# Ledger of designs, part 14: VH-VL binders against Cytosine-containing mismatch-binding protein 1 (cmb1)

Target 1, 199 residues: Cytosine-containing mismatch-binding protein 1 (cmb1), of Schizosaccharomyces pombe (q10241)
Amino acid sequence: MVFAIRIRQFHTTLVSAEKNGLQKLIPPRLKTIWNQMLVETKGAGNGPERFEMIRQKYKALTADEIQKYKNKLQEQFDAEKKRFMETLRSFTPTEIDSENRRRSKEAHSTGSRYYRLRHPDVPKKPSSAFILFYKELRNNPKLRQELGIPEAISTLVEETQNASKAWKELAEDKKKPFIDKSKALKEQYDKFMKEAGFR
Below, E stands for the ipSAE of ESMFold2; O stands for the ipSAE of OpenDDE; V2 stands for 0.75 times the mean of E and O plus 0.25 times the DockQ between their complexes.

## First folded at step 9 (VH-VL; framework fv_denrakibart)

Design o4 (from n3 with heavy chain K102R, light chain R34K A56Y; at its last look DockQ between E and O 0.73; V2 from the best seeds 0.00; counts 0 for: pae E 7.3 > 2)
Fold by ESMFold2, look of step 9:
Structure o4 (fold): chain C 199 residues (1-199), chain A 119 residues (1-119), chain B 113 residues (1-113)
Amino acid sequence: as target 1 above (199 residues)
Amino acid sequence: EVQLVQSGAEVKKPGESLKISCKGSGYSFTSYWIGWVRQMPGKGLEWMGIIDPSDSYTRYSPSFQGQVTISADKSISTAYLQWSSLKASDTAMYYCARFGERWSYFDYWGQGTLVTVSS
Amino acid sequence: DIVMTQSPDSLAVSLGERATINCKSSKSVLYSDKNQNYLAWYQQKPGQPPKLLIYYASTRESGVPDRFSGSGSGTDFTLTISSLQAEDVAVYYCQQYYSTPLTFGQGTKVEIK
């Protein structure tokens, strides 16, 4: 029965990709044994009897059987992930960006989250001068002391606000190393994107 | 405290049926699985199968699948091992034993039931 | 199926001396998610049912004397009786509970020399 469910999942994924293309494409998720058993018992409802059936089936598994199950689910996920990435490579970065804009607009209108897609071969954008400074500040206690930044327990919001204030007040000769590094990284990124045909 | 008390020794002929019992006391009978273990004369221990008395879930060793029936009556805290047609090769000591955990070690053992099958 | 092989088949040990029994499984019985070895040791004295000594390879059952200890991991396990007593004359079995069928070693008979 696990084999039959795997074939059905593969078929539904393939049909979705061909019928709706990029618009319906979502990243695969690694299933837990519990989630797989929920799929296997669909049609018995969500009542106590169905959950008890799943509990009893799980109870019947030995340690070795649990590990075999986990390995098989990982194998299925890796195969689905590979196909997902290959499908993404068949679209241009412009097509993916357009779909992400559509998803973002729809999610904003409904107040929901969406699955943002990223072309596998496009590298991440280089860090700005401020982001480079923030990373240095986060990893350098002496710099924090020099700039008068509190060591108190901080939220990410407080940490960012302190970094922003320190950056605005930092002397230009002290900003220059970060500005120069950011510029160099951007030039490397732009060159790569141009040579790779992504721009 | 915890006790597993088995039914008495049996002398049978080939082809006869037999049902031996294992009564648990001193604990919540439905909270623990019961296993059956065979020991042929002068030999080692062989796991035969298990039962969860709470819902009668059973699982058999492949060597004993179809050869015996394991059952329980939770209302009287008793597990059973049953043959529909005994063979001379069924001559052995039969133990019931309680699992300490699901699919685990056996923390308490019955005294054993000697079954002798001869013409 | 996981085959459990004990060695030696029998041994004779002088009173007060150390007895060492080995058990090897054909596959690992270490469940890495919990870092637990699913292995137990039993003692069976003549005319008696087996008695649990050790579970999870090294945990002594309540009421078992301190002279009994278990060690090992994965596929190789040892039961040690640090100072053999006359009452320890028995057959000792290892058992894996990592996978079905649950299987026992063939037994090791321990006698007084």
Scores: ipSAE 0.041, ipTM 0.599, lowest interface PAE 7.3, mean pLDDT 86
Fold by OpenDDE, look of step 9:
Structure o4 (fold): chain C 199 residues (1-199), chain A 119 residues (1-119), chain B 113 residues (1-113)
Amino acid sequence: as target 1 above (199 residues)
Amino acid sequence: EVQLVQSGAEVKKPGESLKISCKGSGYSFTSYWIGWVRQMPGKGLEWMGIIDPSDSYTRYSPSFQGQVTISADKSISTAYLQWSSLKASDTAMYYCARFGERWSYFDYWGQGTLVTVSS
Amino acid sequence: DIVMTQSPDSLAVSLGERATINCKSSKSVLYSDKNQNYLAWYQQKPGQPPKLLIYYASTRESGVPDRFSGSGSGTDFTLTISSLQAEDVAVYYCQQYYSTPLTFGQGTKVEIK
């Protein structure tokens, strides 16, 4: 009886530690030289004096030194990215989705931006029939002409609205190819997810 | 017109100190860096160092680091090159030159200052 | 340090003929962010200071005759005088300003044949 409780506590602690790892996981960003200098000069002063110091440091850099600095920052970014991806692979797609839901809720409540995590080995969700239609509409001038949709739309919002309207008014026989394609993509996706053990 | 006017020729003995000057005119002196270039007799050009007159930022060639001092007085638009103790090997033509931009080419040159160090 | 090597050391060319001077850097002086080669060419006549001819490998300085042209990229550069004139007798230097220390080629003496 005691051994079963310890295994459950270890599993709960491991699950809790694993959950903590995913919650803290942030996609890496490539730093600029300026950003890096800001980090390096932390504590050396505040405000305008610090910026002037950084400015002076930056002006002292030759093209070669700038390039070397950038290369170093890129290497660091690549290393961090690799670690990030490896960490993501250690979690299931379900866990990642759960975390994304959590992050989304938090972002909604705080008004903050959140980064959606994606398992590196999981393909993108298949596009809906409408999205496929919309993509085709954007890339196929003939289709636009056939549907009487103007080529030049001023805003993305207007374009989306026009596309939505066109889709609603589209005859079923014209919708069918997009519906069938979407269905086929979904089936492929589901098959992959099952075979990969993600579902 | 942009001009760099250097001080006259110098004849010195080993161990003596020397400070030569380069006065800029016809442009904003603090907007451009000034470099010093050595040319030994019958030899090529050697970059010695640079100065930003606006804040007296200096950078030297490793070969000249600690051997010379570069300075500037922005109030009179003048850059300086100085030795604390001259050597016979310091005999050369010395040019001041304006950087066209930061860490770049020299677009304007002084007429040169001949320094002769002999016993 | 980036070493600049010019070739030839001396060049004798007839009046009106083409003169070609090569300059090689031990490291690329191409700054990728700006897509510019940090290379300059200078002319030095006897008893005179150097005069800027070309910067960024191919841009002529104001007042420089059209017969002077710079070309090349990365590590290999060329100064060309399309038609040598009597006043072109001088020592020519390439210079890199990609890294410190700033370095010059050893110079190429151009004479009239």
Scores: ipSAE 0.680, ipTM 0.900, lowest interface PAE 0.6, mean pLDDT 91
ESMFold2 (binder alone), look of step 9: mean pLDDT 94; pTM 0.956

## First folded at step 10 (VH-VL; framework fv_denrakibart)

Design t1 (from n3 with heavy chain K102R; at its last look DockQ between E and O 0.01; V2 from the best seeds 0.00; counts 0 for: pae E 19.2 > 2, placed apart)
Fold by OpenDDE, look of step 10:
Structure t1 (fold): chain C 199 residues (1-199), chain A 119 residues (1-119), chain B 113 residues (1-113)
Amino acid sequence: as target 1 above (199 residues)
Amino acid sequence: EVQLVQSGAEVKKPGESLKISCKGSGYSFTSYWIGWVRQMPGKGLEWMGIIDPSDSYTRYSPSFQGQVTISADKSISTAYLQWSSLKASDTAMYYCARFGERWSYFDYWGQGTLVTVSS
Amino acid sequence: DIVMTQSPDSLAVSLGERATINCKSSKSVLYSDRNQNYLAWYQQKPGQPPKLLIYAASTRESGVPDRFSGSGSGTDFTLTISSLQAEDVAVYYCQQYYSTPLTFGQGTKVEIK
């Protein structure tokens, strides 16, 4: 009985440690030379003086040095990105989705931005029929004209509203191609997910 | 007005040590890098090295690495070039110069210090 | 090291005439990301320190007469004095600041013919 409890504790601690890893996982960002210098000069004087120092040091860099610096930063970014992607692969799509839900809820409550994680080997979710229609609407002036939607809309919100209205008012026979396409994409997606063992 | 004023001409013997100076005025001394440029008699310009007066960070030309020492005293807005042991081949005009506003060109120059090393 | 080579070594030009000095770098000093050439031109009159004329290959330093102009890109650069004046008698140097060590051309002596 004692051995079974220890195995469960190890599994729970591993699962907890793994969950903790996903919660802290943030997509890497390519750092600028400025950002890097800020890190390197940490503790060197007060804010304004430090900034000026960095400014002058930055200005003194040769083009070759700048390029080397950029290359180094790029290499670091690529390495971090690789690690990031490998870490993501260690989690199931379901776990990642669960984390995304958690992050979303937290972000909503705090008003903060959250990073949505995506499993690198999982294809994008298929577009809904409406999204397919909307994409077509944006790229097909003739369709816009047919539907009486102005070509130049001032805001994305208005565009989306117009598209939504147009979709709602669209005859079923005109919706059908988009619905069929969306369905096909979904079937393909589901098949892939099943075959890949993600579902 | 931005000015770089260098110390006077020096006449030395081989083996002697020497430290020449370059005083900046009319600008924030710690905001601009200072370089030293050698000009041998009748010859062209040779970059020796640079210093950031704010933290005394230095960079040398490979040709001058270990041959000279560049330093600065920001409290008196002065940069220095020094030799531990002069050679006859060190006979030259030495200029200090300020880096430009953006990059590693020299926008202001000192009047030069003539160093003569002879037996 | 980037080697800077000027041509000619010496130039005699009549007053009021155009003087042209060339500078070639052994490596391109064009930084593509900024589309900027890291090249400067200096004037050194006899017994005086060098004076900055041009930076970024074509930008005149403040106070430099309009008759001085810089052109070129990559590896080939030119300093032009459109109308040579008596006070323009000097040695002119190009300098790259694309990479360390910073390097100068050997200089071009400009004289009045």
Scores: ipSAE 0.369, ipTM 0.724, lowest interface PAE 1.4, mean pLDDT 90
Fold by ESMFold2, look of step 10:
Structure t1 (fold): chain C 199 residues (1-199), chain A 119 residues (1-119), chain B 113 residues (1-113)
Amino acid sequence: as target 1 above (199 residues)
Amino acid sequence: EVQLVQSGAEVKKPGESLKISCKGSGYSFTSYWIGWVRQMPGKGLEWMGIIDPSDSYTRYSPSFQGQVTISADKSISTAYLQWSSLKASDTAMYYCARFGERWSYFDYWGQGTLVTVSS
Amino acid sequence: DIVMTQSPDSLAVSLGERATINCKSSKSVLYSDRNQNYLAWYQQKPGQPPKLLIYAASTRESGVPDRFSGSGSGTDFTLTISSLQAEDVAVYYCQQYYSTPLTFGQGTKVEIK
């Protein structure tokens, strides 16, 4: 077991140390037909003339030509995605979390957003009791009426405020179904993570 | 990187059914809402509705309630927009787009699906 | 419903010159508790889907050139392109996300003069 553990950790560490790829790793994007035509018309004129040429060629595409572009672009994307996923799988969830924190810090300092990475084999965290309640509240007008939540159109943030206030004031026996479900989901999640070797 | 890939252009007759698709990739599909936006020929943008792929919560713009169905299959990271009976007035470009936050702006857009309905 | 009205409907601007687009909402889109304007701007180039430029009235999306800026608060908003480039030929839309239904302005077409 010591030998097996040493080999696994050495292999993972070697990939991390040699590639320097995690810091620069960006999820692939499926190219648009427009972007593909930009590549194909390189040098075909100045800006306005080139853009109008692409626009006219795009409008003139037959259904067969559209499908040919679509298939080519999809195949390229699928290949890039496969490589991206395999690269992600070579890092631990902890390494990916650390990189996401680095990206978040950099994005915050520049006032921008960042490309968050997610290990492909790690399931999403289970919902909290409050999140389960919030989902029920969204789908249940009678519950909203019982809890005194206005039915008028409100701002996107007011919906969250109403749910939070309603949860705080909800009687403990009415919270229990959500708490029990959240606990069960968390136990299932923890069990899966242990058995899959993610923890 | 985040991508939304839509199904190809459609030419249909009035009364036919249609289901168009939007496949999300490069992100956790169930972590973000997907919206649908219509653009009629030569016109602006109209929000049609949304879906949360995690639990299939849907909400429709009043202008589109009862006219279309929005759905998702999270096992294949795909959202759908469908009509049971197309009309000539449904001729338009249809976009799927991802919300940056719940009930917010759209940070990523699909390439669009042109639907043409004519006799 | 919050109606979004853009002006002008179209404009022609010489390369390198300033383009200014206005957007007015029928109700305030400022959420005062957070001091945030729930307004976004999109660019739609010919034959392409819309692309997010600005959110929260003035925050540029990642990768958007510095020549694009947003300003305004409450009901009156402006998108400015400080030095128009050939690639900026597009229709521009404002969108409020303060309340449902989510609504867009009618669009402003920007052309090279």
Scores: ipSAE 0.000, ipTM 0.433, lowest interface PAE 19.2, mean pLDDT 83
ESMFold2 (binder alone), look of step 10: mean pLDDT 93; pTM 0.948

Design t2 (from o4 with heavy chain S54Y, light chain S32R; at its last look DockQ between E and O 0.69; V2 from the best seeds 0.00; counts 0 for: pae E 2.2 > 2)
Fold by ESMFold2, look of step 10:
Structure t2 (fold): chain C 199 residues (1-199), chain A 119 residues (1-119), chain B 113 residues (1-113)
Amino acid sequence: as target 1 above (199 residues)
Amino acid sequence: EVQLVQSGAEVKKPGESLKISCKGSGYSFTSYWIGWVRQMPGKGLEWMGIIDPYDSYTRYSPSFQGQVTISADKSISTAYLQWSSLKASDTAMYYCARFGERWSYFDYWGQGTLVTVSS
Amino acid sequence: DIVMTQSPDSLAVSLGERATINCKSSKSVLYRDKNQNYLAWYQQKPGQPPKLLIYYASTRESGVPDRFSGSGSGTDFTLTISSLQAEDVAVYYCQQYYSTPLTFGQGTKVEIK
């Protein structure tokens, strides 16, 4: 419980000072060299002349210049990602979920996509028993053979259908390891969320 | 067969202008960059610059920037190297060569144009 | 500028024997994105233009005899002629194309002993 008390006190104080920042927060993206050149040449010439200038400069980059660009862009991205994670940590999981709902509602009304945020310290949701089984099938050729699942070329849809059928036919005592593991992961997740004040 | 055929040898005096040519054949001229390489008598090879014949984009070695002009006429598949005022130190063999890829090795070379500049 | 230094400046090799030419760059010419060394080797016979032998450090150009091979990575490269023939008497140059200006080694003259 001590962890949950500290998080609640910290987040309550900090988040009241930072609320406006969350609505504008966008995950950083690693820029391409082309996109960086678009930024660097903003305002140079008209549209067609500007794009031709960028095209010429881009095609004339040496391997050395390309590597220097990539290194610089990676450094910028790493710094932006660090600040982004720090900003996300200043909000509670509940505040982030509320913002995600706001973004989802706005995106639905405009028919667009949105940048979903995830608190960096919240564990991923635990996998269901079936998902754990599906992952085991993908990593275990012997199990596939034991269950009679085709090894021929298959689509993702066919793989999922085969896994679902195999799961339904699997004896209950063979399902139990996956069910127990899923349950344990869920209990761990629920305890963390309770201590953090989200639940 | 890919060929680069250069104009003939030149004997000039200091201060004179000169334009030498390099005609490409046997390939799509505008699909490959052309570079110019100088070889001074008894010396090694020096890259001077490049041209993309498609749009005449040029880039020069810093040692040659402002000293020469590289150009091309894609309608006749020809690249050029030009001096506005020759110096005795310009005495050399000049090669055109085709890049195999962008910023790469030179896969085909012209026969060379000997330029002699003396009083 | 990447300086390309060849060694030796000249060598004399008996017919049928191995000739080895070294080329050292002042900085790495390995393009890590493609894991390729941006280095070429050329042969120049007297009165002739250079001729491409090897590119990407070790790839033989079409029509080049298999007695020519290239090796090395990063900053240290070698051209090997496994069994020298009379027609191999020439000056050999390495060239980097990793960075501008493009630069060549000073050349290595190969002669028959």
Scores: ipSAE 0.481, ipTM 0.841, lowest interface PAE 2.2, mean pLDDT 87
Fold by OpenDDE, look of step 12:
Structure t2 (fold): chain C 199 residues (1-199), chain A 119 residues (1-119), chain B 113 residues (1-113)
Amino acid sequence: as target 1 above (199 residues)
Amino acid sequence: EVQLVQSGAEVKKPGESLKISCKGSGYSFTSYWIGWVRQMPGKGLEWMGIIDPYDSYTRYSPSFQGQVTISADKSISTAYLQWSSLKASDTAMYYCARFGERWSYFDYWGQGTLVTVSS
Amino acid sequence: DIVMTQSPDSLAVSLGERATINCKSSKSVLYRDKNQNYLAWYQQKPGQPPKLLIYYASTRESGVPDRFSGSGSGTDFTLTISSLQAEDVAVYYCQQYYSTPLTFGQGTKVEIK
């Protein structure tokens, strides 16, 4: 069943998507009542006074009112999430990748956490042959034994290092299945990207 | 022992003002909210409102909003219910009761104050 | 407003027999986050203030005899007296505290047959 992906001709109205929009794009988070009240009371007194104000407001809420408040916050979150996804769709995968690179560099320089953006309609990049091997290695005790890799490794770092070493030392005939699989996945991915107009 | 002691029975005329009291003892008065409940003769229970004695936060039932005033004096562990102008229809038993928890059930009750308003 | 409706209005039961009182709320009083029903039961004897029997639909107040039990969830609740005693003659009220205004049922009068 060939799902005819109706390629909606996105008329590239060059809405100069202000490069500024993607840079400020952060995934929405569900807010608590307390967090919401903090936002609502911004500028209302000093820290202690503000907290007391919020405390007083919160204590006044019945169970029903709390539930209603939570429902409203959920609705807001869902709306924001929708907008977030729509905004992401307005950018090309290339633009998103560029932004991710920028964010990564900035995060590395500042030690901050960054959110990686992903185009909602773009599939995950295919796994490399090594990643496929590594996944198999994690799930196949026999393979681990054959390769002389210990079953229990204390840290993720050590496990990755051992896997990397094993991969480098692996005979070409044993690598071939993973390489072929990775190539096939890449071809499928590239075909999709081309057909979807992302490339 | 937790106790709520209310003021004595009142006989008033229409148009008169009235303030009845409820004194709490045996517990931290400011740690629990106090509610007022009306019971007309031969009728059921009606929640009127509540007060947090700690900061005098009040909330009324819509049916009693503007009809009565609930207040508290935490220095003497006393809550009050007052009318500016009584009506014959205000004839009832009035109970003060302690909230077991915030916005919850009433775990302790006063003995009640009978208010009779007649010409 | 949440309307509380009790049934029956009056109940005559023989000594030692089971008494069952129902209470229905017009809206669910189940607070899902805590999985608790915000419902209480009171006993009021003649000339006395109400006395708390049950809270959160099924939790018995301290000092309340074991013959009293509360059950139900959402909108339908039941107070059961497993073996009616002479001292149980009273009017019983359900009360919701899920939303304001706090509301009571109209009361059920329990008498000895």
Scores: ipSAE 0.712, ipTM 0.917, lowest interface PAE 0.6, mean pLDDT 91
ESMFold2 (binder alone), look of step 10: mean pLDDT 94; pTM 0.955
OpenDDE, look of step 10: ipSAE 0.685; ipTM 0.901
ESMFold2, look of step 12: ipSAE 0.470; ipTM 0.833
ESMFold2 (binder alone), look of step 12: mean pLDDT 94; pTM 0.955

Design t3 (from o4 with heavy chain S31E S54R; at its last look DockQ between E and O 0.01; V2 from the best seeds 0.00; counts 0 for: pae E 13.7 > 2, placed apart)
Fold by OpenDDE, look of step 10:
Structure t3 (fold): chain C 199 residues (1-199), chain A 119 residues (1-119), chain B 113 residues (1-113)
Amino acid sequence: as target 1 above (199 residues)
Amino acid sequence: EVQLVQSGAEVKKPGESLKISCKGSGYSFTEYWIGWVRQMPGKGLEWMGIIDPRDSYTRYSPSFQGQVTISADKSISTAYLQWSSLKASDTAMYYCARFGERWSYFDYWGQGTLVTVSS
Amino acid sequence: DIVMTQSPDSLAVSLGERATINCKSSKSVLYSDKNQNYLAWYQQKPGQPPKLLIYYASTRESGVPDRFSGSGSGTDFTLTISSLQAEDVAVYYCQQYYSTPLTFGQGTKVEIK
């Protein structure tokens, strides 16, 4: 009886450690030369003097040196990106979704922005019928005219509102193609997820 | 008009020190870097180094690193090239030149200073 | 170091004829971010300092006659004098400023045939 309890504790600790990895997972960003110099000069001084030093170093860079820096930064980014993607692959889509929910809640409470994680091997969720309609609306001036929607709208919010209104007012027979398409995409998505073992 | 005026010809012996000058006029001296270029008799052009007169930032060609000293006095719009100990092999024409922009081409040149080092 | 190699070492051209000087760099001097070649051409007449003719491979310096043109990209560059004049007798140098040390070609002497 005692041996079974220890195995469960090890599994919970491993799962907890793995969960900790996902919580800390941040997508890599390509660093600038300036950012790199800031990192390199950490501890060399504080405040304006440090910035001036960096400024002087930066201005003194030749085109070749700049290019070398950029190449190095790109390589680093690519390596980090690879690690990032590999790390993501070690988690299930469900775990990633759970983390996204957590991040979303936290971001909402703090007013901060969060990065939504996506499993690299999982396709994008299928577009809803409305989204398909909206995409078509954006690319089809004739459709816009038919629906009485102005071509030039000043804000994205207004555009979305107009699209939503148009969708609500759209006859069912006109909605049907978008609904059918959305269903088909969803079926394909679900099939893929099942076959891939994600569901 | 932008002008770089260099000091006159020098005749020296091996082991002597020398400092030649390049005075800029007709432009804001601190806005442009000054470079020095050596031309040995009958030979091509060799970049020696550059200086930013604003903060006296210097960068040398590896071939001239430790062999010469480049300096500037922005108060009098003058750049300098200096030897602590001349060699016969230092016999050459020396040009100062202004960078058209930082780390770029030389848009204006001094008339040159002939340095002759002989025993 | 980027080595600059000019060809030919000497060129004799008749008055009014085209003169072509080539310059090759051991490494590309194209700065991709700006899409600019960090290459300049100079003219040096006897007893005179060099004079800038072309910068960024193809941009003519102010006051330089139209008969002078620069072309090329990456590692291969050309200075062309479309119609050689008597006053064009000089040594011509290419120079890269892509990397340190700044380096010049060995020079090409242009003479009248």
Scores: ipSAE 0.665, ipTM 0.885, lowest interface PAE 0.6, mean pLDDT 91
Fold by ESMFold2, look of step 10:
Structure t3 (fold): chain C 199 residues (1-199), chain A 119 residues (1-119), chain B 113 residues (1-113)
Amino acid sequence: as target 1 above (199 residues)
Amino acid sequence: EVQLVQSGAEVKKPGESLKISCKGSGYSFTEYWIGWVRQMPGKGLEWMGIIDPRDSYTRYSPSFQGQVTISADKSISTAYLQWSSLKASDTAMYYCARFGERWSYFDYWGQGTLVTVSS
Amino acid sequence: DIVMTQSPDSLAVSLGERATINCKSSKSVLYSDKNQNYLAWYQQKPGQPPKLLIYYASTRESGVPDRFSGSGSGTDFTLTISSLQAEDVAVYYCQQYYSTPLTFGQGTKVEIK
């Protein structure tokens, strides 16, 4: 009983520290030279004059100087991305999902920005057979014509209805590739999640 | 109120990369497609391509296929247009616009992003 | 590709007079199943983005003044401004959305004379 109480206290403290780090995590972005100059000159004059100054400075750069800046910014981005991915790996998929739900709810309430996180080692959720078929229809004009589905002029409702009707009328041997692929994706996903200890 | 807010003007040299943004607000971002339209100086409007923000389905005008990349991040209600290597002929105003329906008219337009590419 | 051709390229109209802009498509943009013409009109004022005026050839977008009207069917379409106002100085574009690629007319510049 005493042992169990101490374990719960330790676990609670550790979880709090981990969640606080996750709450601040933002995906890195590759900066451009223009955006870097914009940041560097934030307090240097008003809009049109400031932009013209940056334009002239930028125009004066040689091709070699531009490449050096690109390489430096890329190196910084690669390092930031590596750290970002390592940090994400230190959290469980459920912790990341919980944080995403918190961010979504707060974005609605406060108008703040919303950066969705994805655990780098968790595969994409498998698509259903119908969803795989729907994606094929959108990317295959010949198939749409064979099935009598308009190419480009439809509402979302009409497009979904056309796809659903086509799926229902599709011969079973034509459905099978999508059903088999969906099953394979689901089995692969389930095996990975179990072996990785994610569920 | 539906709004599309684009990133600021850009001045670039040939060969540089660029990614401009279009942030939607005042509506359900994933329920509507976003299109990109180019307007060269003194010229008319050219449709470049579209994206469905829900699943990132994209389709390009043949004139722009392979020239640009259209993407979106639905978690921040933002669509993007990007070049790997700009040319002087890419100098133009670029608009994002929301379809009123799929493959339709554009009911709301961003303010535009002026991209200047000079050697 | 469906080519959209506007006429005239430029138009000068006295304040309060009627302005008429024509748009011709190289192929019909009438979708017979819905009896709808997939044709839109836009206004672009100097220094501003385009603004939707008309869709489905004749349906006025919310907030667009009654002086703007669209008509036509199939391949021939018209935008009419019944009484030109100072704020109507702009370039006007037609656009078809019947098939890809989506295409615009070359534009018609309307000025006050």
Scores: ipSAE 0.000, ipTM 0.471, lowest interface PAE 13.7, mean pLDDT 84
ESMFold2 (binder alone), look of step 10: mean pLDDT 94; pTM 0.953

